# VHH binders against o75319, part 38

Target 1, 181 residues: o75319
Amino acid sequence: GNHIPERWKDYLPVGQRMPGTRFIAFKVPLQKSFEKKLAPEECFSPLDLFNKIREQNEELGLIIDLTYTQRYYKPEDLPETVPYLKIFTVGHQVPDDETIFKFKHAVNGFLKENKDNDKLIGVHCTHGLNRTGYLICRYLIDVEGVRPDDAIELFNRCRGHCLERQNYIEDLQNGPIRKNW

## First folded at step 3 (VHH)

Design p17 (framework vhh_h_nbbcii10_fgla)
Fold by ESMFold2-Fast, scan of step 3:
Structure p17 (fold): chain B 181 residues (1-181), chain A 126 residues (1-126)
Amino acid sequence: as target 1 above (181 residues)
Amino acid sequence: QVQLVESGGGLVQPGGSLRLSCAASGFTFSEYDTYALGWFRQAPGQGLEAVAAISGSGDYTYYADSVKGRFTISRDNSKNTLYLQMNSLRAEDTAVYYCAAYPDEDSLYSPGYDYWGQGTLVTVSS
């Protein structure tokens, strides 16, 4: 077996698009083999992800998977038309500069190649909160020039849950800008 | 019930090597229900820092910049054991080393349960 990630049921499956950006955050989708451990209303498969985004009148153009495992779902469970990018990101610690730069490069590349549409960049870790929120906020601060507190408040509101890890919050508020030029 | 027990720490001279082991009980390193595993350390007067991590499949590894090229993380699912091979040790590697198992969560700490071992001391000095 497949066990459900701890506290996974406590989080809203999909947030709202972050206004002024192409970002939408969500918790990890779970493949069909997990569903026998879930009530129907608790299910959140890759198919459910796309249905929920469509219900918001949005469309995914890229999924960035920040989990440090491949056990939750396979890229093959996603529509063939949506690119999938894996960036293995260890939880608990603030992502290193290499991980931050990989994320920034992927986002910048997507935006450059998708100027003629309004498709979203979907970002998730296990809960779609700490690693996800950190990297999205880091991008907004470093690349878009958003004030740290404003980036965090925007993410928290749109995700429907507040960033939980104090070390992530402190790095966003007081840490150095990671330059990529 | 989940327990992690570190071993292999000790006193070593600069430039030497040590291999740390972390034996897990209360869960198994199965192909289908695998935990991500890592090593963390806390040096005297410093905070806890990530050293290395390995994915459930073993295909992907992470290393802190301070240890890249010197340390190697590996796992043996048949023995339920995680390893850290530490080469070219420096005085600044002196720390208590902790192994951790997490079911791919943002935190190693679960409400009511701690997935960290008790630590093993590594001292690098002449």
Scores: ipSAE 0.016, ipTM 0.318, lowest interface PAE 6.1, mean pLDDT 84

Design p18 (framework vhh_h_nbbcii10_fgla)
Fold by ESMFold2-Fast, scan of step 3:
Structure p18 (fold): chain B 181 residues (1-181), chain A 126 residues (1-126)
Amino acid sequence: as target 1 above (181 residues)
Amino acid sequence: QVQLVESGGGLVQPGGSLRLSCAASGFTFSEYDTYALGWFRQAPGQGLEAVAAISGSGDYTYYADSVKGRFTISRDNSKNTLYLQMNSLRAEDTAVYYCAAYPDEDSLYSAEYDYWGQGTLVTVSS
């Protein structure tokens, strides 16, 4: 179906670039078929995503889609010049090590291929909060050596919303570092 | 179109076992399936309760506290079928059980489940 996700309207469409990183987080864009269920000011299509990022004087070089569904938009709704990566990530549970490794590998690969530009890695789940925030923070902690509380604070500030799931926060603060990406 | 057909309900004594099946048509199960699958139940005079869910990959499961350790959810991608193995049944498990497919796993409680089965009655009594 074409139902808008629960609580999707409660969240800002796009956060700000996380300073010192190449990350920007946002909620899932919804293809045109959802717009009849939305007021004009509530619409956030793939086109709207790119317009909002451009308005911040930023450019996307990769989109990582963490949703467990393909119903919200199709990769073909994105510009052909922007790579799209799907990592099916289950909600509610802390992402498993395989998912964490896939995310880290994708980020590191992008950074190696984009040393000569300042393009961003756009990351989203349904709300652009819990799965998105967890994996970005996990990368910063494990790969960049950022302190857990600093990573969480940076994400919360730039996303404009705080990580909500206590099990995700607990794992980031006190869980083991995943060493092999 | 997408259809769900449930079977396996019936009358059973306390402590007994039942296996519910939900046969899906109109979409295909796979390791990268876009659909989360789950079981919900509604007891007489009660609201709808999430019982169990399984991810598209089959690797991740959820169970309500009331059934954890007694019920097992599984899927067979080759048969396009979802199962609920119910052991150590109690009178409190008496309910109509519904099969549902949801393309996003962020909410197991959503009325936005796209594909509901017709329900199958499970009665646990002596």
Scores: ipSAE 0.016, ipTM 0.260, lowest interface PAE 5.9, mean pLDDT 83

Design p19 (framework vhh_h_nbbcii10_fgla)
Fold by ESMFold2-Fast, scan of step 3:
Structure p19 (fold): chain B 181 residues (1-181), chain A 126 residues (1-126)
Amino acid sequence: as target 1 above (181 residues)
Amino acid sequence: QVQLVESGGGLVQPGGSLRLSCAASGFTFSEYDTYALGWFRQAPGQGLEAVAAISGSGDYTYYADSVKGRFTISRDNSKNTLYLQMNSLRAEDTAVYYCAAYPDEDSLYSGGFDYWGQGTLVTVSS
């Protein structure tokens, strides 16, 4: 299907870099075939994503795609110079430990390989909010020792939208720390 | 009720082939044309691993590096069936194989869908 995701238009396309981190969150870009169903000001293609990142004087070094579909855009629609990682995550459920550990491993690997530059890790799900915000906050809490409420506040402020799913928020605030290598 | 039923597993020698099927009931694949369908496996003592996935349109496929060039995923929406053709099987492919249907957050229903079958055992051994 070539239909626009429900409520996709309600969300800001790209948030701001989260200060003190290498993270930037955004909603899923939509390839050219979706543009016939969008007003010009509503379009957010892979090209639009990179233009908006440049407008903030930032540069992407990695995209982590958390959607469980490949219908929105192809990895081939991205610049060859930007690595793309797919981590299939189901919406509505708190990501499982395996998914959390894969995310942490990818982030840690990127940071080790990119010590000499300022490139960002771009993270998205469909809306760039719940799965995206959960995994970024989980990383900050578990790996960087950030207090849960501070991580959530930082994400909400920089994304421009608050995490919506109560089960995600409750897991971040009260759930166990997922320790990994 | 919604159900996914896997079949086609069994014992096979290294280098052999198997075709797994996943039959859906309680819904049609045409209703989930925006949803990915996939195969996952769990080897003894290991975590769950994504093996292959196919988009609702059928235009995009994913394969784990460990199975690229050996496994082929396909779907037949008219038969409500997902397939995994497994060639050049190795001892490391021994696992319980699960099929799954997942929406992303553009689902009409707040509950979404994430249905798993019961699994089918594949054993690759002499």
Scores: ipSAE 0.017, ipTM 0.170, lowest interface PAE 6.9, mean pLDDT 83

Design p2 (framework vhh_h_nbbcii10_fgla)
Fold by ESMFold2-Fast, scan of step 3:
Structure p2 (fold): chain B 181 residues (1-181), chain A 126 residues (1-126)
Amino acid sequence: as target 1 above (181 residues)
Amino acid sequence: QVQLVESGGGLVQPGGSLRLSCAASGFTFSEYDTYALGWFRQAPGQGLEAVAAISGSGDYTYYADSVKGRFTISRDNSKNTLYLQMNSLRAEDTAVYYCAAFPDEDSLYSGGYDYWGQGTLVTVSS
């Protein structure tokens, strides 16, 4: 099981902080065992993630892992000072209300506990794009009152890649607000 | 409306070969580049076992240890068909074989799947 996720190399490792929010999105880091299949410039380990965040003069305070697997890296591969939350989220499907609620609860809890600092919430799925972008945009729309098109535009610009799944985009633009608190 | 239809099963002697096909309808493989497609099997009285899987692009494959070196998974996007070439068949390969689609690569390891076919019976005996 050390095969690289499909299309993983096609995506920028880490985006930029989304201005006016505490969110930063990135693709899944790959533990050391995957490096045999990667050129040096393609490597993106948990250590590489933290180095790239520091290069942007940012600091992670929470990682939310939306992948539906534990094979890419383990929580032990992360610094002990950064909380890690796993929310198993199946790809292709619009996340269900339970998943959306768990994401919102985690974000709200982080913001309450970190009101006196500027640490970021790092969110990733495999590519850091569809599941990641959906849940971040869903939070901005439902909790922060951001217009759907504005949330999507902000995410796309900061991630450096546009949300690809039409069903996700459609749900964000036209779906119901999920008030699961 | 999406469907997966398995075919190619039957009775074969130990050491023989069979090729299973899984025809997809309601979608094209090129539209589902993030879908992994795979084969599972269930022997009489046993649980479901993953056999092989192939990524949407066809670049990455998975094989259970029990079939490595004997089975080959492939896909033909022009025909919307998934194949499993089974060589050097053994009595313990006797099972109903199911075709499945997974919404992304992660689902291979977490058991998430979108579609199951009806299954095709493979019996390996003399």
Scores: ipSAE 0.016, ipTM 0.217, lowest interface PAE 5.7, mean pLDDT 85

Design p20 (framework vhh_h_nbbcii10_fgla)
Fold by ESMFold2-Fast, scan of step 3:
Structure p20 (fold): chain B 181 residues (1-181), chain A 126 residues (1-126)
Amino acid sequence: as target 1 above (181 residues)
Amino acid sequence: QVQLVESGGGLVQPGGSLRLSCAASGFTFSEYDTYALGWFRQAPGQGLEAVAAISGSGDWTYYADSVKGRFTISRDNSKNTLYLQMNSLRAEDTAVYYCAAYPDEDSLYSGGYDYWGQGTLVTVSS
């Protein structure tokens, strides 16, 4: 069967809300079929995700799934009240402009439609770290004018793990700002 | 048990074309339709590089910037085979090409591939 992604157990399930933003990052939830390979304390299902966010006195308004697979859980496993967006994103490589633009449009659209509430945008890849951290930081730098080092530090602190991929970090620090998205 | 077997490599002159095939045995692509299937290469003296990937469920494709517009990835689930059409080949494309099936791109360089082929050598030289 269903095998657990490499290193998945090594990462915290859910980070903290990034202060001053609507972002919260987490690792991929795993549907029930994975639970036979996990100890009870290691389980992190879609239901567990929502329980952990509620425990932080937060509420999800959107989930953006950056994994390049659909094997981990189904959108139908999520509450019907929370929109789900899939953006197939290749790991290791810096996300291409189309992926960055899709992410920015989704975030901007959510913020426009949720001005009267404080609901969060949940973002995840497999570990909720490299692709997730890159796209969140890219948004903060390009759209909100945050300094690259400040964006990276904020993400690392709130996620509880540091961005690992040097090419992602270099692009955030020294790459071009992609404006008007 | 499960094996991926690459074929189609060889010697080709700059500007030429080759088509690589990856045949799966011991499983069918439809059983892993949610898996990413892709091509990786390792040039002499260099590290492993992701070249192209295709999803089973959404027909989404990825290409490294170095090969965009020149290479085309495709799959035929009825033949249990993955393809890489390589056009306008350059000396820098010289490498051993590997086929892989993996559940997520984060596993690319951590060694977390589910299935890995044996490789096929492509040499672009006059």
Scores: ipSAE 0.017, ipTM 0.297, lowest interface PAE 5.8, mean pLDDT 85

Design p21 (framework vhh_h_nbbcii10_fgla)
Fold by ESMFold2-Fast, scan of step 3:
Structure p21 (fold): chain B 181 residues (1-181), chain A 126 residues (1-126)
Amino acid sequence: as target 1 above (181 residues)
Amino acid sequence: QVQLVESGGGLVQPGGSLRLSCAASGFTFSEYDTYALGWFRQAPGQGLEAVAAISGSGDFTYYADSVKGRFTISRDNSKNTLYLQMNSLRAEDTAVYYCAAYPDEDSLYSGGYDYWGQGTLVTVSS
């Protein structure tokens, strides 16, 4: 259906690039059919996403969509030049090792193929916060060796909203490193 | 008003099979629905564990490592019903099984899912 996700309006559309990384986080873009339920200043379509990224003098090279639905927008709504990857990720629970592995593999592959440019990996779930923040931080901790608290602080600052789910935060701070690739 | 009713639990021997059902009312299953549907379980004296989930389209599924290859989640949009086919049951599968539906996975801060059913007991024992 065409229902706006709960609390979607409460979050900033797009965060800032996370310095020292290729990551940028945002909330889910909503295709044109949702705009009849939104004021002009509330609209955030796929086109709006790319305009906002450009306004920051950044360029997307990959979108990773972590939502557990296909109703918000279609890959066809994105520019053909930007690869789209769907990783169906169940909310509320910490992502399983297979999901973490898929995310890490996609990020590593992108970085290997994009050594000669500065294009960003855009990551989103519904609000661009909990699943998004968890997987980005998990990558930074496990692959880049960033301290958990530093990864979380960096994500929170750049997203403009703090990770909300205590089980996600607890796993990032005290959980095991996943070495599954 | 959203309501979920689980059924199909019971006593089975190790290696046996059971099919759980969750009948939903107050919303309709559809390919374009935002509701994620899943099964959770709680063994005696243990915490709640996610077992399986299925997307609104039915095309994408999640399974916990403990049940992969043994359990199959499915949905019937015409009957507004979620299923869990449980094969090769083990003693450690003994638990109360709950179904859950939620319109948005990130709407709940303290964890947990909305629209929980009352649960159905599965006991695996000889």
Scores: ipSAE 0.031, ipTM 0.435, lowest interface PAE 5.9, mean pLDDT 84

Design p22 (framework vhh_h_nbbcii10_fgla)
Fold by ESMFold2-Fast, scan of step 3:
Structure p22 (fold): chain B 181 residues (1-181), chain A 126 residues (1-126)
Amino acid sequence: as target 1 above (181 residues)
Amino acid sequence: QVQLVESGGGLVQPGGSLRLSCAASGFTFSEYDTYALGWFRQAPGQGLEAVAAISGSGGYTYYADSVKGRFTISRDNSKNTLYLQMNSLRAEDTAVYYCAAYPDEDSLYSGGYDYWGQGTLVTVSS
């Protein structure tokens, strides 16, 4: 039930805003029931997430949850003022075109509704790395016209960890541009 | 304590249908509402491939492109049972099929699934 995700402790809780974008990536927050399995310095609850983002002088306007489970935290654990979007994304496999389209649509919708502010789109999977990095980079490449290697480098630098899945990296570098926004 | 047991595999001819079942023991009914469940397969000499997944509520499903439109995943939380209805089977669907509580860990380290079944063999051959 309340098992800490494998290697979750190996990753920084939250990255930096990706300059020139509205994206910030982080690992999955864990609700209070997980804290008995964590040292105080290892805790990263939904409240901790918002505190860390505030410490960077940033504000979340949307959370996109890419995990394929609902066991880590509930949307009700988030402030009511911050929209929460669940896109169930299976790990290990390159996300399919439907998932990529849903992500692009959500990002584009947020940006249209938030032209008058500087609020961030927070994106996470379990580690805030592979699914998260893939979809953010896919958006930057396909919609913003960023070169694949530049998108990957920007994500890696700002997240503080490098994309690990070779199939994701290969798809970003050499795969087709998806015109599904 | 928790165990997943697959059944329903066998030999089937191309174009045929099979329904796989995955019965869980050691779960309470309420635990199923928290966990996504999925089907994975491993063809001879190949790596593990995600086939289909279903959310705890059953409201959200995923299918690999190779099976989309042919396979249907469903669950019965009252019986703690996961199903995979496989239609229009092809030779390339030949694999050992595993059910798993979805490992929401996109880890570099192999394994790390919460719970796995032992697998059931599906052979599509005339």
Scores: ipSAE 0.021, ipTM 0.433, lowest interface PAE 5.8, mean pLDDT 85

Design p23 (framework vhh_h_nbbcii10_fgla)
Fold by ESMFold2-Fast, scan of step 3:
Structure p23 (fold): chain B 181 residues (1-181), chain A 126 residues (1-126)
Amino acid sequence: as target 1 above (181 residues)
Amino acid sequence: QVQLVESGGGLVQPGGSLRLSCAASGFTFSEYDTYALGWFRQAPGQGLEAVAAISGSYDYTYYADSVKGRFTISRDNSKNTLYLQMNSLRAEDTAVYYCAAYPDEDSLYSGGYDYWGQGTLVTVSS
């Protein structure tokens, strides 16, 4: 369908690179069929995503798509030079251990293969906030040993919006470290 | 283009049961293109309330505390249909029930969704 996701317009399209990491978070890009329902200044296509990343003097090396749908855009809408990874992640609930493991494995693989460049890992869900923020913070806490509150603060500041789901925040702050990397 | 059509509402005695159906057209229930699917209700003089939702290939479910243990949400992908099985019905369950489909939403309590049915009335009364 061509309906705009609820609350999608309320969020900044692209955050800033998270300093000290290779992560950048953004909301889901919408393919051209959605543009008939958007004002020009509201458009955020896959092309718009790459233009906004370039405006920050950054370059994407991987996109991780956490949405539970393929209706918003297709991998074919992205440049052939940028790898695309789909991790189907259900909203509302804290991602399960299998999903966390897939995310960590993808990030570790990218970092190992990209030691000699400064390309970014772009991560998004529908709003680029809850699932996106949870998995990025979970990686920083579990793999890089960042303190939970510091990881959350860094994500919130760079995304330009605070993580909204209390169950996600609670798991990050007080939940167990997952030994699945 | 996309339509959701509810059926199964009606008058029932307290303690009775009903099964609501929501037939979807214009999109298909599939692992890759599955929408988050839910039931909402609006009782007389009340606001819109989220009742139950189902999402993902693992059929993750949500239920409002008021219906937990009495209502069951399910779907049949081959029939492109969402169901709400309502047991042990109470007078407080009297409401217009709406089927809603939204792609990949993080919030069930928000009033905005991509697709809505027209609603079906459930009256629980002696």
Scores: ipSAE 0.015, ipTM 0.270, lowest interface PAE 6.5, mean pLDDT 84

Design p24 (framework vhh_h_nbbcii10_fgla)
Fold by ESMFold2-Fast, scan of step 3:
Structure p24 (fold): chain B 181 residues (1-181), chain A 126 residues (1-126)
Amino acid sequence: as target 1 above (181 residues)
Amino acid sequence: QVQLVESGGGLVQPGGSLRLSCAASGFTFSEYETYALGWFRQAPGQGLEAVAAISGSGDYTYYADSVKGRFTISRDNSKNTLYLQMNSLRAEDTAVYYCAAYPDEDSLYSGGYDYWGQGTLVTVSS
């Protein structure tokens, strides 16, 4: 059905742009059919997402959806001008190397094609926290050479919530750097 | 109302095969199609480990590195049934296997949730 994801209301809808990067993280938008279960101030539809991004004087150029479901909203609910990429990513487990590679490839491709603008890469899972934070931090560490603790701190501060999954945090801090195959 | 019932577990020798089934009830066709479904396992003294998952359409699958090339997940939405074909079984695959409708929410799946069945025991030993 259209039940609200567990703890979804506990998280801020949209974080801040991560300074020095093109990333912005947010929780999953919920299509209009979910709004019967939400107070007006709790609603966060695809339209609400774009309104909140504009309120920060930012513009989305790509959405990467890391959820393993299609029940929350449809790509058709997004403006036709913003590319949407689905990377089916299972929660609870550290994303596998194939998923990490797909994410890095998508980000690198976007940055190469958007050198002449300042549009953002919006990344979300269900809460915009664990899978989202892991893949963004993994990119910063492996591709940009950011120190793990600095990447995690930057994500936590800008998202407004700290990464919760200990296995994700341990992999970021102590795991191997994933290189392209 | 939503229930998942696992079956097909048992005792097998190393190198053997088993097919697990998970019958879902309480799902409408639409709900079943949009929900990802997965198999998790818990070996004695260990936490829950995701084994395999399949998207609502069936077009996208995930496998843990430990089972890639040996296990195949599939679903039949017309029958509301999820399958896990397990080949080349190893002693390390011994565990209770649970199926879950994966709501894609940040929660620890546990036996206390209604969509987790009682599991089916797979024992791989000579």
Scores: ipSAE 0.022, ipTM 0.435, lowest interface PAE 5.8, mean pLDDT 84

Design p25 (framework vhh_h_nbbcii10_fgla)
Fold by OpenDDE, second read of step 4:
Structure p25 (fold): chain B 181 residues (1-181), chain A 126 residues (1-126)
Amino acid sequence: as target 1 above (181 residues)
Amino acid sequence: QVQLVESGGGLVQPGGSLRLSCAASGFTFSEWDTYALGWFRQAPGQGLEAVAAISGSGDYTYYADSVKGRFTISRDNSKNTLYLQMNSLRAEDTAVYYCAAYPDEDSLYSGGYDYWGQGTLVTVSS
C-alpha cells in the first residue's frame, strides 16, 4: 500500500499560484506510511503541503484530488477547515465531459462561496502535472476564455514542469469547448 | 504479500461472452477499498492497453473506447474479487488480460504497477 509512485520524486512538490487565478497545483502528498521509503528531504506529507503553502503566504481553501486511488492519504489527514473533493480521474485518457463538468462545477462553487477571501484551490493528481494541468487549463479555456497556449504556458510556468501528455495538449489546443453546465 | 490471480479466459466465438475474474489476496481490510483496480490486455505483437478501471468504492469506472458498451468492470469488495464481463466479443479482443491494482497513469509504460497478475488468455475466433 505504500509503493512510491513512479517518478514522483522527480517533480516539485508544490507549484506557485497561477497569477490571475485561484489555482495552485502540487503533487500528491503521501501519508506517513510512505516515509519509510523516502529520504527525509523527499518526504511530502499532507502537513508538509500546508506548510509549503503557508511559506508562499497563501492559504488553501479547497483541495481537489484527481487521483484514481485512495491509498496516498486520507481526508482525515487534512485540516477540517479545508474541504476535500475527490474526482476520480483516470490517467492517460482525456477526461470525459462528466469529469470536466465536475471539476468546473466544483471550481465555480468554490469561487461563488469564497468571494470574500483569497484562498486557493489546490489541485493534484499523482504528479500534479498532466491530469491536473489539463483540467485547470480546460477550465481557463472554457470558462475564462483564455487562449489555449496561454493557459498551458501559465500552468507550466507556475507548476515548474510542463504538461507531458500530447493527447492532453492537443485536446486543449484544438479540441472542442466542453459544456459548462 | 498481495497476489492477483486472473481466471475465466478461454476460446470464444465472435459475438460471444466471457466473464473474467481476478482474485486478490494479501490485502488488509482497510487497503482493499483504497485501491483502484484495472484490467489491461496485450494482444500479440502489441503493447499493453488499458481496458477498464474501477475505483476502490466501485462508484467510478473507466472504459477504453474500444470496449465501451460491451465490457463491464465490477468488483466485490466482500470477496476481494474484480470482474470483467465481456460481451459481444470481437476478434480484436484477443489478448492476454491482466488485472492490476492501481493502474497509475504511467504504469503502462513504466511497468510501475503496484500489483500485477499473471494474466489469462482470451481468444476470440470463429
Scores: ipSAE 0.033, ipTM 0.484, lowest interface PAE 3.6, mean pLDDT 90
Fold by ESMFold2-Fast, scan of step 3:
Structure p25 (fold): chain B 181 residues (1-181), chain A 126 residues (1-126)
Amino acid sequence: as target 1 above (181 residues)
Amino acid sequence: QVQLVESGGGLVQPGGSLRLSCAASGFTFSEWDTYALGWFRQAPGQGLEAVAAISGSGDYTYYADSVKGRFTISRDNSKNTLYLQMNSLRAEDTAVYYCAAYPDEDSLYSGGYDYWGQGTLVTVSS
């Protein structure tokens, strides 16, 4: 069961902080058991994640894991000082309203509790792209009032990869605003 | 070495019910409940369709719109077994049903799945 997720190697490990926000997106870290299947330069463990964020002069205050599986790494692989939240989100389909509400609630709670610092909310799915980009953009559109195309452009630029799933893009551009959070 | 074995398929009339089982071997006890699992089907001449998925704990489930309200996915982690209860079956549910570890991919070009079984045929016909 230590198979590397398909196309995982094709994506940049960690994006840049999205300016004007507390968000940073990345692909799923892979625990030590995966390293035998990776070249040294391909490794991206939980430790590697924190090292790369520190290299950007940033600090994580929360990790939101949107994967539907628990096989890639364990919460215990993360520093005890960084809260971890799992929101089980199925890929390919637009996240449902319950999932969107959970995400918004977690983000709002973090921001309220972290007014005195500049710590980041790290968000990932398997590739750190479609589920991750959708939920971050949905938050920016619905809560922060950002125009859909501006939110998508900002995410794409900072992640270093464009949102791929047309159904996600279409929902962000033309779907309803979900105000309950 | 992981193996998944589907069973419970057969011929049933429209409106009938079937319960599919998927038995897993090769997983460690500590590994089995970390995997999300799903049921997939392939109708004659069609591509693979996701039917249902269940998280490792069994607490979170997904259903395709075509089966929502009719099918129920469940798992017994003590027996390393996944189930699909199919009620109110329609001719359109005729397919080979496969169990697999949920791939957890969003890529436009993603393919392949962890641990495919051999499948079990479900035929809904008069």
Scores: ipSAE 0.243, ipTM 0.578, lowest interface PAE 3.4, mean pLDDT 86

